# Ledger of designs, part 7: VH-VL binders against Large ribosomal subunit protein bL21 (rplU)

Target 1, 133 residues: Large ribosomal subunit protein bL21 (rplU), of Prochlorococcus marinus (a2c733)
Amino acid sequence: MAEKPAAKPKAAAAKAEAKDQSDSYAIVEASGQQFWLQPNRYYDLDRLQAAVDDTVTLENVLLIKDGKNDTTVGQPYVKGASVELKVMDHRRGPKIIVYKMRPKKKTRRKNGHRQELTRVMVQSISIDGKALS
Below, E stands for the ipSAE of ESMFold2; O stands for the ipSAE of OpenDDE; V2 stands for 0.75 times the mean of E and O plus 0.25 times the DockQ between their complexes.

## First folded at step 1 (VH-VL)

Design nis7 (framework fv_nisevokitug)
Fold by ESMFold2-Fast, scan of step 1:
Structure nis7 (fold): chain C 133 residues (1-133), chain A 122 residues (1-122), chain B 108 residues (1-108)
Amino acid sequence: as target 1 above (133 residues)
Amino acid sequence: QVQLVQSGAEVKKPGSSVKVSCKASGDTFSSYAISWVRQAPGQGLEWMGGIIPIFGTANYAQKFQGRVTITADESTSTAYMELSSLRSEDTAVYYCARESGIAAAGTYFDYWGQGTLVTVSS
Amino acid sequence: SYELTQPPSVSVAPGQTARITCGANNIGSYSVHWYQQKAGQAPVLVVSDDSDRPSGIPERISGSNSGNTATLTISRVEAGDEADYYCQVWDSSSDHYVFGTGTKVTVL
């Protein structure tokens, strides 16, 4: 039996929207990392300097895929592309859904440090002001 | 259907090298990282390294550093794993596997190739 | 290096429940994934992110993860469940995929 916690307002548990956008995504560069982001999905990114409920706009978009046919690769960034993220919550180093692109330099073990993460909801991916379908 | 199709079995002498291929279908090659995992006879699974094809960025497990090279050819949607200075202990089935994201979005392998047996013997 | 320890073997009778553990310090802070490998075949993902079941995997297979132990549970075991099972995590501190030592499940 789970006791109901006090109804403390906190970032709502991330919820996927009804729209099926699994075939559309953007790869973005943020906080020294590359992230594969789909619209209306949440991700745990390396800590962002933003408050809960803030909207963060990422313009360093490396690649956009709009459905099954359209793929636009940046040179290095796709012109006119942006991704809007809503900050849901700040978390300490439990499970990482999104992590840094693999480094070549050796870092051998976790020495008991926990990573600080920010959970974000991808609100929209757009190119030239039009959201992905 | 998403598939990873690997090249056929190889028999090699100690000191030689082997290059195994993995052809990816669908949007796998443009959207996901490809890892290589080996399994010696009767042993467990061992991660060797992986590549993000769209960026050409590869990373290797420390044990294989200096002997393994992982590459990708976008024109054929094919990833390659080359292992040099082969020893009898390198006899194993080598698998390619799709990572759940572009090395930054996921932490598991959702599709696997059929495996390639590499036998190293004198 | 971070290591995932599994029992080498588990024997169960048909219809019973098999439990396969995956032990490591603070594994509850990691996302644990599980693979089934039948003789002569490639591994197949059966549980992702501790407890999510991929499409096509029977509901008899479930996972949990807390503290120092992750567990794969196979209820109402069938002969077709006989296989090797591996747990796996992504270790962000070393940027390595780590596999467990493997457990052979035998249905007798």
Scores: ipSAE 0.007, ipTM 0.563, lowest interface PAE 9.5, mean pLDDT 77

Design nis9 (framework fv_nisevokitug)
Fold by ESMFold2-Fast, scan of step 1:
Structure nis9 (fold): chain C 133 residues (1-133), chain A 123 residues (1-123), chain B 108 residues (1-108)
Amino acid sequence: as target 1 above (133 residues)
Amino acid sequence: QVQLVQSGAEVKKPGSSVKVSCKASGGTFSSYGISWVRQAPGQGLEWMGGIIPIFGTANYAQKFQGRVTITADESTSTAYMELSSLRSEDTAVYYCARDSDYGGNPEWYFDLWGQGTLVTVSS
Amino acid sequence: SYELTQPPSVSVAPGQTARITCGANNIGSKSVHWYQQKAGQAPVLVVSYDSDRPSGIPERISGSNSGNTATLTISRVEAGDEADYYCQVWDTSSDHYVFGTGTKVTVL
């Protein structure tokens, strides 16, 4: 997939299908990248050092939107905020940019070779230990 | 249905600045990027830059860097494009367009366009 | 800079097929999107990701992309297809959206 955006609309739409449609989300920083994460959605991230079925907690939360409520913006991080991810699978493949900001580096996505990826499920988004939804 | 509604036509003097607005009507910018694309009379489409309102982060085409500023107010679902140091060759229709769904599938095309704002630069 | 070249104009008779090309080095490695713009109106997306049709776009409009040429094909052309057409890609080397030079389709 040289120089093409990773996900096609059909493939990305199929992966994104879920029973719940949530207005809640978190924007988190991991490995110098920003991710837009919604509850009950799958995401493919660069290989994580965690076993399948483990829970990984991300604490560098830049922003939280709690449904129809006000948005909380960090300075730079929202204190007490975290996102819990469940490791579903480790895989290889072209990195699929789903629920992620546009790439800003010029050479990004020029190489179509397979990468080591970890598929995660967003279990919860919380602030001060209370889950949003 | 969500529509992008732009501010009205402007007539400006050379050397001045213009600020065009783009409001999401019937919806919000909560998950989408907004780009600005201009079209001079009889010419093609030219991308100027874009913003992801939720992040406040803007990206500009090199040709316009230093003269264009793109901002957004998420609370009013309104994006703005300000172009400074206006020249006669800046006379064009300016469009806002929705590009990426950052809360869902990454779309690298423009699925919804504003009606356009004519900016005329004349002495 | 990466440029998408289109023929300036294409003339076609009603009921015939119009083909609009979009040329660039190795464009087949990129995803190409197509817009229709009628006089005095904003552009409308008619093909995404080389060949996908948005809801409401007739099956007569199709796309393909390989090698150095992407093509928008309009079969059984109708008077209402008369418009300017633009191809578009995201160019990772410049971090820019790039539009083609545009093609005016005239139905005679």
Scores: ipSAE 0.005, ipTM 0.549, lowest interface PAE 11.4, mean pLDDT 78

## First folded at step 2 (VH-VL; from nez3 with light chain N92Y; framework fv_nezutatug)

Design nez3a (at its last look DockQ between E and O 0.03; V2 from the best seeds 0.00; counts 0 for: pae O 9.1 > 2, placed apart)
Fold by ESMFold2, look of step 2:
Structure nez3a (fold): chain C 133 residues (1-133), chain A 120 residues (1-120), chain B 107 residues (1-107)
Amino acid sequence: as target 1 above (133 residues)
Amino acid sequence: QVQLQESGPGLVKPSQTLSLTCTVSGYSITSGYYWHWIRQHPGKGLEWIGSIYHSGSTDYNPSLKSLVTISADTSKNQFSLKLSSVTAADTAVYYCARSEWELLGYFDYWGQGTTVTVSS
Amino acid sequence: DIQMTQSPSSVSASVGDRVTITCKASQGISSYVAWYQQKPGKAPEPLIYDASSLQSGVPSRFSGSGSGTDFTLTISSLQPEDFATYYCQQAYSFPYTFGQGTKLEIK
């Protein structure tokens, strides 16, 4: 009886409860989803076409906070803002079962589905080429 | 059944480079785990040194970044630490450790540790 | 760097007692806390991850709680083998950091 990977708490790319009002962060849009990115933290994004150790720059920045009480809101994006990411690895996520919505032959079929993911480390958050501290 | 074993010299002279190797058995280092070096200073001071994935991607404690290199040799199922320009402050027990991909930063397996003394 | 401040630094207790060890983070870290037990001459061993999740093989008398900045490790009924030093550690951001330890002495 081979040990199967146990379901672990899924590491969300950004958790609302992880927000620290004293930290710098950026809210970015990727793949129709919003991520709350903080420096020196890792996040899992939809698979990126980049090699391990590549730097990926996200420019669709909806909001930047550079510390307490200093927030820049985009309309829809903050002009000149970017987030630099380092690619840590690429992996498939946990396997989930996706049933067919309308089965034809009344057979219970299961599709194995694992989201392709890229884990990234936030290197810097910048406005106009200046990194936040 | 994961086992980690540190190896390297127990005594290093000041200003030299400390080199340690962690040999992993019971599992492949290419299997998507994260591999870490952690040291414990005399008394109670645990300090994370840095991490490596099997592909060579590394992250280091900023306090050591210019002095530390972590590398992997997948053919030997090993990863290694080099710490340059050592001083008495680098005297510690050095551990290698593992994190699962979903739980990066949670150290679920540790080696037994190797004591390194920096002394003339 | 996120500082993890552990208290007390030492505690003496009797078998059967309830023991509580606290850990405070210098900023909010959600639930990204681990607890470790270390016996003299041995490597640390994991007890708790993600603030409250019990590591496999750890006795149920150990429990963890907290979120944000304040975290607690509780031993509900102290056993003789629980003599050790206990560390909290944040897994929220690089560099990962540890508390300075709590030495638990059993009478």
Scores: ipSAE 0.575, ipTM 0.830, lowest interface PAE 1.7, mean pLDDT 84
Fold by OpenDDE, look of step 2:
Structure nez3a (fold): chain C 133 residues (1-133), chain A 120 residues (1-120), chain B 107 residues (1-107)
Amino acid sequence: as target 1 above (133 residues)
Amino acid sequence: QVQLQESGPGLVKPSQTLSLTCTVSGYSITSGYYWHWIRQHPGKGLEWIGSIYHSGSTDYNPSLKSLVTISADTSKNQFSLKLSSVTAADTAVYYCARSEWELLGYFDYWGQGTTVTVSS
Amino acid sequence: DIQMTQSPSSVSASVGDRVTITCKASQGISSYVAWYQQKPGKAPEPLIYDASSLQSGVPSRFSGSGSGTDFTLTISSLQPEDFATYYCQQAYSFPYTFGQGTKLEIK
């Protein structure tokens, strides 16, 4: 009486859902500049008035692209749109060398400037409270 | 010329909050861009505690972050340090200092320092 | 955190001597190094910024050099007023950190 071998369960289905989130993005205005933001990516913004691990919400969203939907362009902003950012770190940008010359004193001063920045992670992009997939 | 002066109690009991103020003269803290607290334990080196920017943004030493609060009062041209739950390890001379905008992270002006002793 | 290892911890020298103090960073920090002089009972005073730039009013006998991880403070001819403790400091990233100090004593 030959025992019938037990059928191996099909592990196939779990891989498909992670790919579609990568095509969504928003263009936001922050600190007088425009940024292209995607979920789960890191960006350096000008120093934010927030502590590390705080959540900051940007509401000045100029454009939203949902990977599955048409592009929404604001006039000037997309109504109901927001981007949630997590503050990861405060850091300094690259060094900029500044030379000051005092002609009358024949003195030169070399100064190093580094822009104060905040590293943020994009947690979500939302329209009317619904996060983009 | 810019001058910095620390002020506060010289004695603090364990588990209490240390509170210090730095008064700045000859220069507005809103124009100075970067202000710092630094301490020195007796016979030891220097330790950066934290900083406050002209915008009000703060940075803290991670070793002290949960215990430290730095704030500014622009109306009085002052910025302050609060250190909670102090221990004997917090006994030190405390300095306030400045970094100019073009040379961030370089302490060009210092206060004279104020001694704080943590004891029962 | 970036560690600044300063050497020597102490040095004895005479007036007129050349003195060199070194500081090594635990990682590359470009030229973001400052040097300070501290006399007993006084606050530190800035000597050098950006590894090699003299602060205003600092005598020319003081000089700084280095980039990356290795930095040096040099006093070309020691004067009586130079006997003090010296500290290096990195300004590369938070938290700002100091060397342990070098006490310069009279021989």
Scores: ipSAE 0.008, ipTM 0.602, lowest interface PAE 9.1, mean pLDDT 88
ESMFold2 (binder alone), look of step 2: mean pLDDT 92; pTM 0.949

## First folded at step 3 (VH-VL; framework fv_nezutatug)

Design n3b (from nez3 with heavy chain G32D; at its last look DockQ between E and O 0.01; V2 from the best seeds 0.00; counts 0 for: pae O 7.3 > 2, placed apart)
Fold by OpenDDE, look of step 3:
Structure n3b (fold): chain C 133 residues (1-133), chain A 120 residues (1-120), chain B 107 residues (1-107)
Amino acid sequence: as target 1 above (133 residues)
Amino acid sequence: QVQLQESGPGLVKPSQTLSLTCTVSGYSITSDYYWHWIRQHPGKGLEWIGSIYHSGSTDYNPSLKSLVTISADTSKNQFSLKLSSVTAADTAVYYCARSEWELLGYFDYWGQGTTVTVSS
Amino acid sequence: DIQMTQSPSSVSASVGDRVTITCKASQGISSYVAWYQQKPGKAPEPLIYDASSLQSGVPSRFSGSGSGTDFTLTISSLQPEDFATYYCQQANSFPYTFGQGTKLEIK
């Protein structure tokens, strides 16, 4: 009576739980523009008056979506909402080249513009002092 | 970080040629920048002497054009100033500086300057 | 050559004061003006380019304005480290030219 070889246990493929990148986001107003911000992401904003490694708090939050909760829309801002940013770097944006010609004066000039920007990391989005998960 | 450093003799005799070198570190002079010489005479304002582009193209102050030569040595990452037939009026602190090609004429980085005295 | 005339040649002020320095160009130069700060024994440092654009790392208390022939540098609230000589410069055309400078002294 030949003993049937014990079936090798199927290695349970450890589903690497893709850490649910929290679908939480905020729409904020900064420098007259609207930004879609998510935690732990980098963004370039117009130059902030802060030093590198400083924390800056934005309070003009137009909308918050908590991954588990309904979307909160402000009128015009969400009360009690804030976004904490860490200043990572100050940099200049892409070069915009402008050609100016003065035909009558036989002069031409190549000019450029580089927008001053601040790279920030979104540390947290909060409502009433509670950080969104 | 870009650094510029002027070097040369601090004393030059009248009618001789003043020679200065600017050594650039942290950045290649072959990049899309203008490199400039500017001087400051005691008790006077700043005076632009001339510029060189990485292509070798030069621009000089018309008041000094006949006496000034600016050149670049890309192998050493340096550019130089020669001012011939110097007089006491050429006594000054001499600076080298940089400007972006896209932002012409805006000097964003400067050397510390070197003092040159013209004396017999 | 384009002449740049600064005013005043010197100004005495106290910490916390608002200070304004003006520069007038001999001809229209659009917005092609830079401002520099120079401390004794040091090279000039850039403050403003293109009349109103703040250089990276420069405090927000510094601002520039103007176009055409009249330009202004403003320090909104003077700090101790701001006592220096300031220069305007035109970047419109060769030869580049500077103002005669404005010495900002402590009152």
Scores: ipSAE 0.016, ipTM 0.625, lowest interface PAE 7.3, mean pLDDT 88
Fold by ESMFold2, look of step 3:
Structure n3b (fold): chain C 133 residues (1-133), chain A 120 residues (1-120), chain B 107 residues (1-107)
Amino acid sequence: as target 1 above (133 residues)
Amino acid sequence: QVQLQESGPGLVKPSQTLSLTCTVSGYSITSDYYWHWIRQHPGKGLEWIGSIYHSGSTDYNPSLKSLVTISADTSKNQFSLKLSSVTAADTAVYYCARSEWELLGYFDYWGQGTTVTVSS
Amino acid sequence: DIQMTQSPSSVSASVGDRVTITCKASQGISSYVAWYQQKPGKAPEPLIYDASSLQSGVPSRFSGSGSGTDFTLTISSLQPEDFATYYCQQANSFPYTFGQGTKLEIK
């Protein structure tokens, strides 16, 4: 399963994270978007064609932070790096609500579409086949 | 209105398999919820055991992973815990609990709890 | 595993007092914290999720705050029904972990 996951994970309401520099994480690229992945956390991605309990491997890793170690930055990708995901479930997300600070003329409504999502659990972040977490 | 109720034996011998069942009423376990087992040791804090997702997928506390199985019986609207090779350290009050899909890991409903004692 | 450390382990207080309980995570967990109240012989009851969001039906004298590693539960004016044990819990990553509890007892 070498195919990259569909882009646009559900991270639109990301909060500011203070003092998270000690965490292990990887930044990966899919469909021109960047995703910040930590081990043992779930994330909602755009729908993947993988089945529940399948493993999905992401190899376009831009950056790895290894807990207390230094950060490794890719050129553009970190050689030998990968992130393994387990598919937890598939569902549609909540309806997206648009807030506009300045009123605009409504000519055509963009649909209040519910995004098709796949929830994944980050199983491991690895470099050269060695898991970091 | 969702209600959770644990059931199972109150006394289990060492090396046996502990089996508990959570019966869910007022709502279907096939809905977009996550179902958990959590235990509380005497005089100690709470410990998350594992979860079964509405999809049927499971995740377990790594400290128990080789010993734990969580399963669902949709025809009875129940989910169950099996913990193998129990020892005295597994003596605890066992709770089933629920999380909303959007708020996984936040336990918004708990059962009453059932006390399990492991002794010879 | 992310360790959650509560302080104090116990507190004696009078009705009307302001009580503060703190919880420290062993690493950054953003705002992914819940607080629970447990009375003897009963299951924990949720109070707060996402660090500061009040569960439905919880009195407004309860509040939560914090981000990163340091979190606080505050009871602004203690009532007789608030004497219980309180737990924090992180929902950031598996395994979900709980603090050791803080007993709030009457003076």
Scores: ipSAE 0.539, ipTM 0.815, lowest interface PAE 2.2, mean pLDDT 83
ESMFold2 (binder alone), look of step 3: mean pLDDT 91; pTM 0.943

Design n3c (from nez3 with light chain N92D F94W; at its last look DockQ between E and O 0.27; V2 from the best seeds 0.00; counts 0 for: pae O 4.6 > 2)
Fold by OpenDDE, look of step 3:
Structure n3c (fold): chain C 133 residues (1-133), chain A 120 residues (1-120), chain B 107 residues (1-107)
Amino acid sequence: as target 1 above (133 residues)
Amino acid sequence: QVQLQESGPGLVKPSQTLSLTCTVSGYSITSGYYWHWIRQHPGKGLEWIGSIYHSGSTDYNPSLKSLVTISADTSKNQFSLKLSSVTAADTAVYYCARSEWELLGYFDYWGQGTTVTVSS
Amino acid sequence: DIQMTQSPSSVSASVGDRVTITCKASQGISSYVAWYQQKPGKAPEPLIYDASSLQSGVPSRFSGSGSGTDFTLTISSLQPEDFATYYCQQADSWPYTFGQGTKLEIK
């Protein structure tokens, strides 16, 4: 009776416990994606129609956390909430090679794609015109 | 090749304003990049002081913000640091450096550094 | 501010040894980490950017890895010229911050 080898436990993906960072943050919707934004941090968003050094304001704020204060969740957006971004640079993302194979037609297509991105710095998160600390 | 060189007085009295200039050669400071001041206390680590973007926008370390002013003179291809009300704690080697956003803002070029001593 | 906790503070090694230095960020910072080498009386010199990209002109014995909060600098085979102080730095947020440094000394 050959003992069935014990299934190696699937390494539980260590959920990086988002340590309750005492820092303020907002979840925003931009370009059909959701972003976790914190003040004074840099983020790459899809290409924005703004010049370098411009200030862009996002109003589609889904959630705000003000330090140790309660979390405000929007329905669907937090009323009066906004995130101010400074455009730092326009850049292209890493090259992604896409292989398309049509087996029946013996056609192989190799395409390269580079996503247009905008590097932004979060200047402030505000609610009703008051910047969060 | 881009080169950075710090210049200024090596000795400053307490409560006075420290003034340094970084002269950039081989590259125009208006063409791109961030330009930084960084200091290192004797036998200690590195501390970012502040930066000026090629557009003229500035960012400062919050711990020094009230005391620091960074400016640029595009005609001379220089940028400067002013630190007011200095104390002995401001004794350090001061570096100017450059970074590029496309490369995630690491400091790719540094000056040789200039030693500033705060003493009565 | 993001804290960069670097370890060890000092390490003694011999020529030919494999050396690993670690840096832990107080929060997730993606891959926005650089490593520098500093020799006495000199300015820091960049080694690694974007956590794992080798600076031009830097020997291939240097490598960087990591993402999120944990980052490492590795020297695969230590050379005499590698005895120096090493620093990590985060470029994900203002203010930019450095690790406290690791002094690599000859054993």
Scores: ipSAE 0.019, ipTM 0.714, lowest interface PAE 4.6, mean pLDDT 88
Fold by ESMFold2, look of step 3:
Structure n3c (fold): chain C 133 residues (1-133), chain A 120 residues (1-120), chain B 107 residues (1-107)
Amino acid sequence: as target 1 above (133 residues)
Amino acid sequence: QVQLQESGPGLVKPSQTLSLTCTVSGYSITSGYYWHWIRQHPGKGLEWIGSIYHSGSTDYNPSLKSLVTISADTSKNQFSLKLSSVTAADTAVYYCARSEWELLGYFDYWGQGTTVTVSS
Amino acid sequence: DIQMTQSPSSVSASVGDRVTITCKASQGISSYVAWYQQKPGKAPEPLIYDASSLQSGVPSRFSGSGSGTDFTLTISSLQPEDFATYYCQQADSWPYTFGQGTKLEIK
């Protein structure tokens, strides 16, 4: 009677090509990873030490694209830039099953692991307290 | 198995607060799903009003943010909509709906809808 | 807000016909599109999620395609129960928004 799908949560992806589009986004660095964050989209991050409805501010901003202006590139970080996140919930993600195949007998084995996740909504991207768009 | 049912007044006077309740049966509203209110205006398209997440957190359509409150009563397995200062423009069929955690923003179950008319 | 524009606004067709309905987003939304069928006096019913995935219990004559900004719902051979209004909806970012609808009528 299990009803849980194995699919990963939604993530932001590449958009259109060829023509310039007036999108706002920020590239941030967290724990050696880079994330392309856009306003009004949710993202699943490694568990944060914050309560539901808390605001979390990311300040390691490598790049900001203002839909109206040129791209601002950090040195390494854009000074005065921040991304405001709202914590939506905390959850364990789907089980990650590692399949290993043994030669000849074609046996398959199963190891389970679940990541601790925090889902966040990007509230705003700003420079010096002024939100983009 | 899962069933959503809207309830509330069918007629509301201008400037009053519209209150609707969605009763969920066959499943607990605390079981990691997202719960939404969506309305459909006469002769117009559908409009997402807002959501309450299984965590209790809420997000609202910015066009309605100052007027809308969504809340949950876990003891009754219900979630509710309040819309203040209604006008004739708020006349619509109001639906409650669900999204799975993995598929937020995809409305996989809908209530039957309740018609609300704003008139004096 | 992301605007979803459907075309045509209405279609007249006969049982057995193949029908296509298109939906265009005002900005790129990857594959994050759903399609719904609505009959008069009833709630919308989900048909397609993630642009091309059939909802459980939906007949295989329904299919969806597209990515980026341009999306299509196709009904390969109309049945009498398919005459309804169809909506696309983006699930990419809030506020979640719907197309204005396409009414599919009996010819």
Scores: ipSAE 0.490, ipTM 0.798, lowest interface PAE 2.4, mean pLDDT 83
ESMFold2 (binder alone), look of step 3: mean pLDDT 91; pTM 0.943

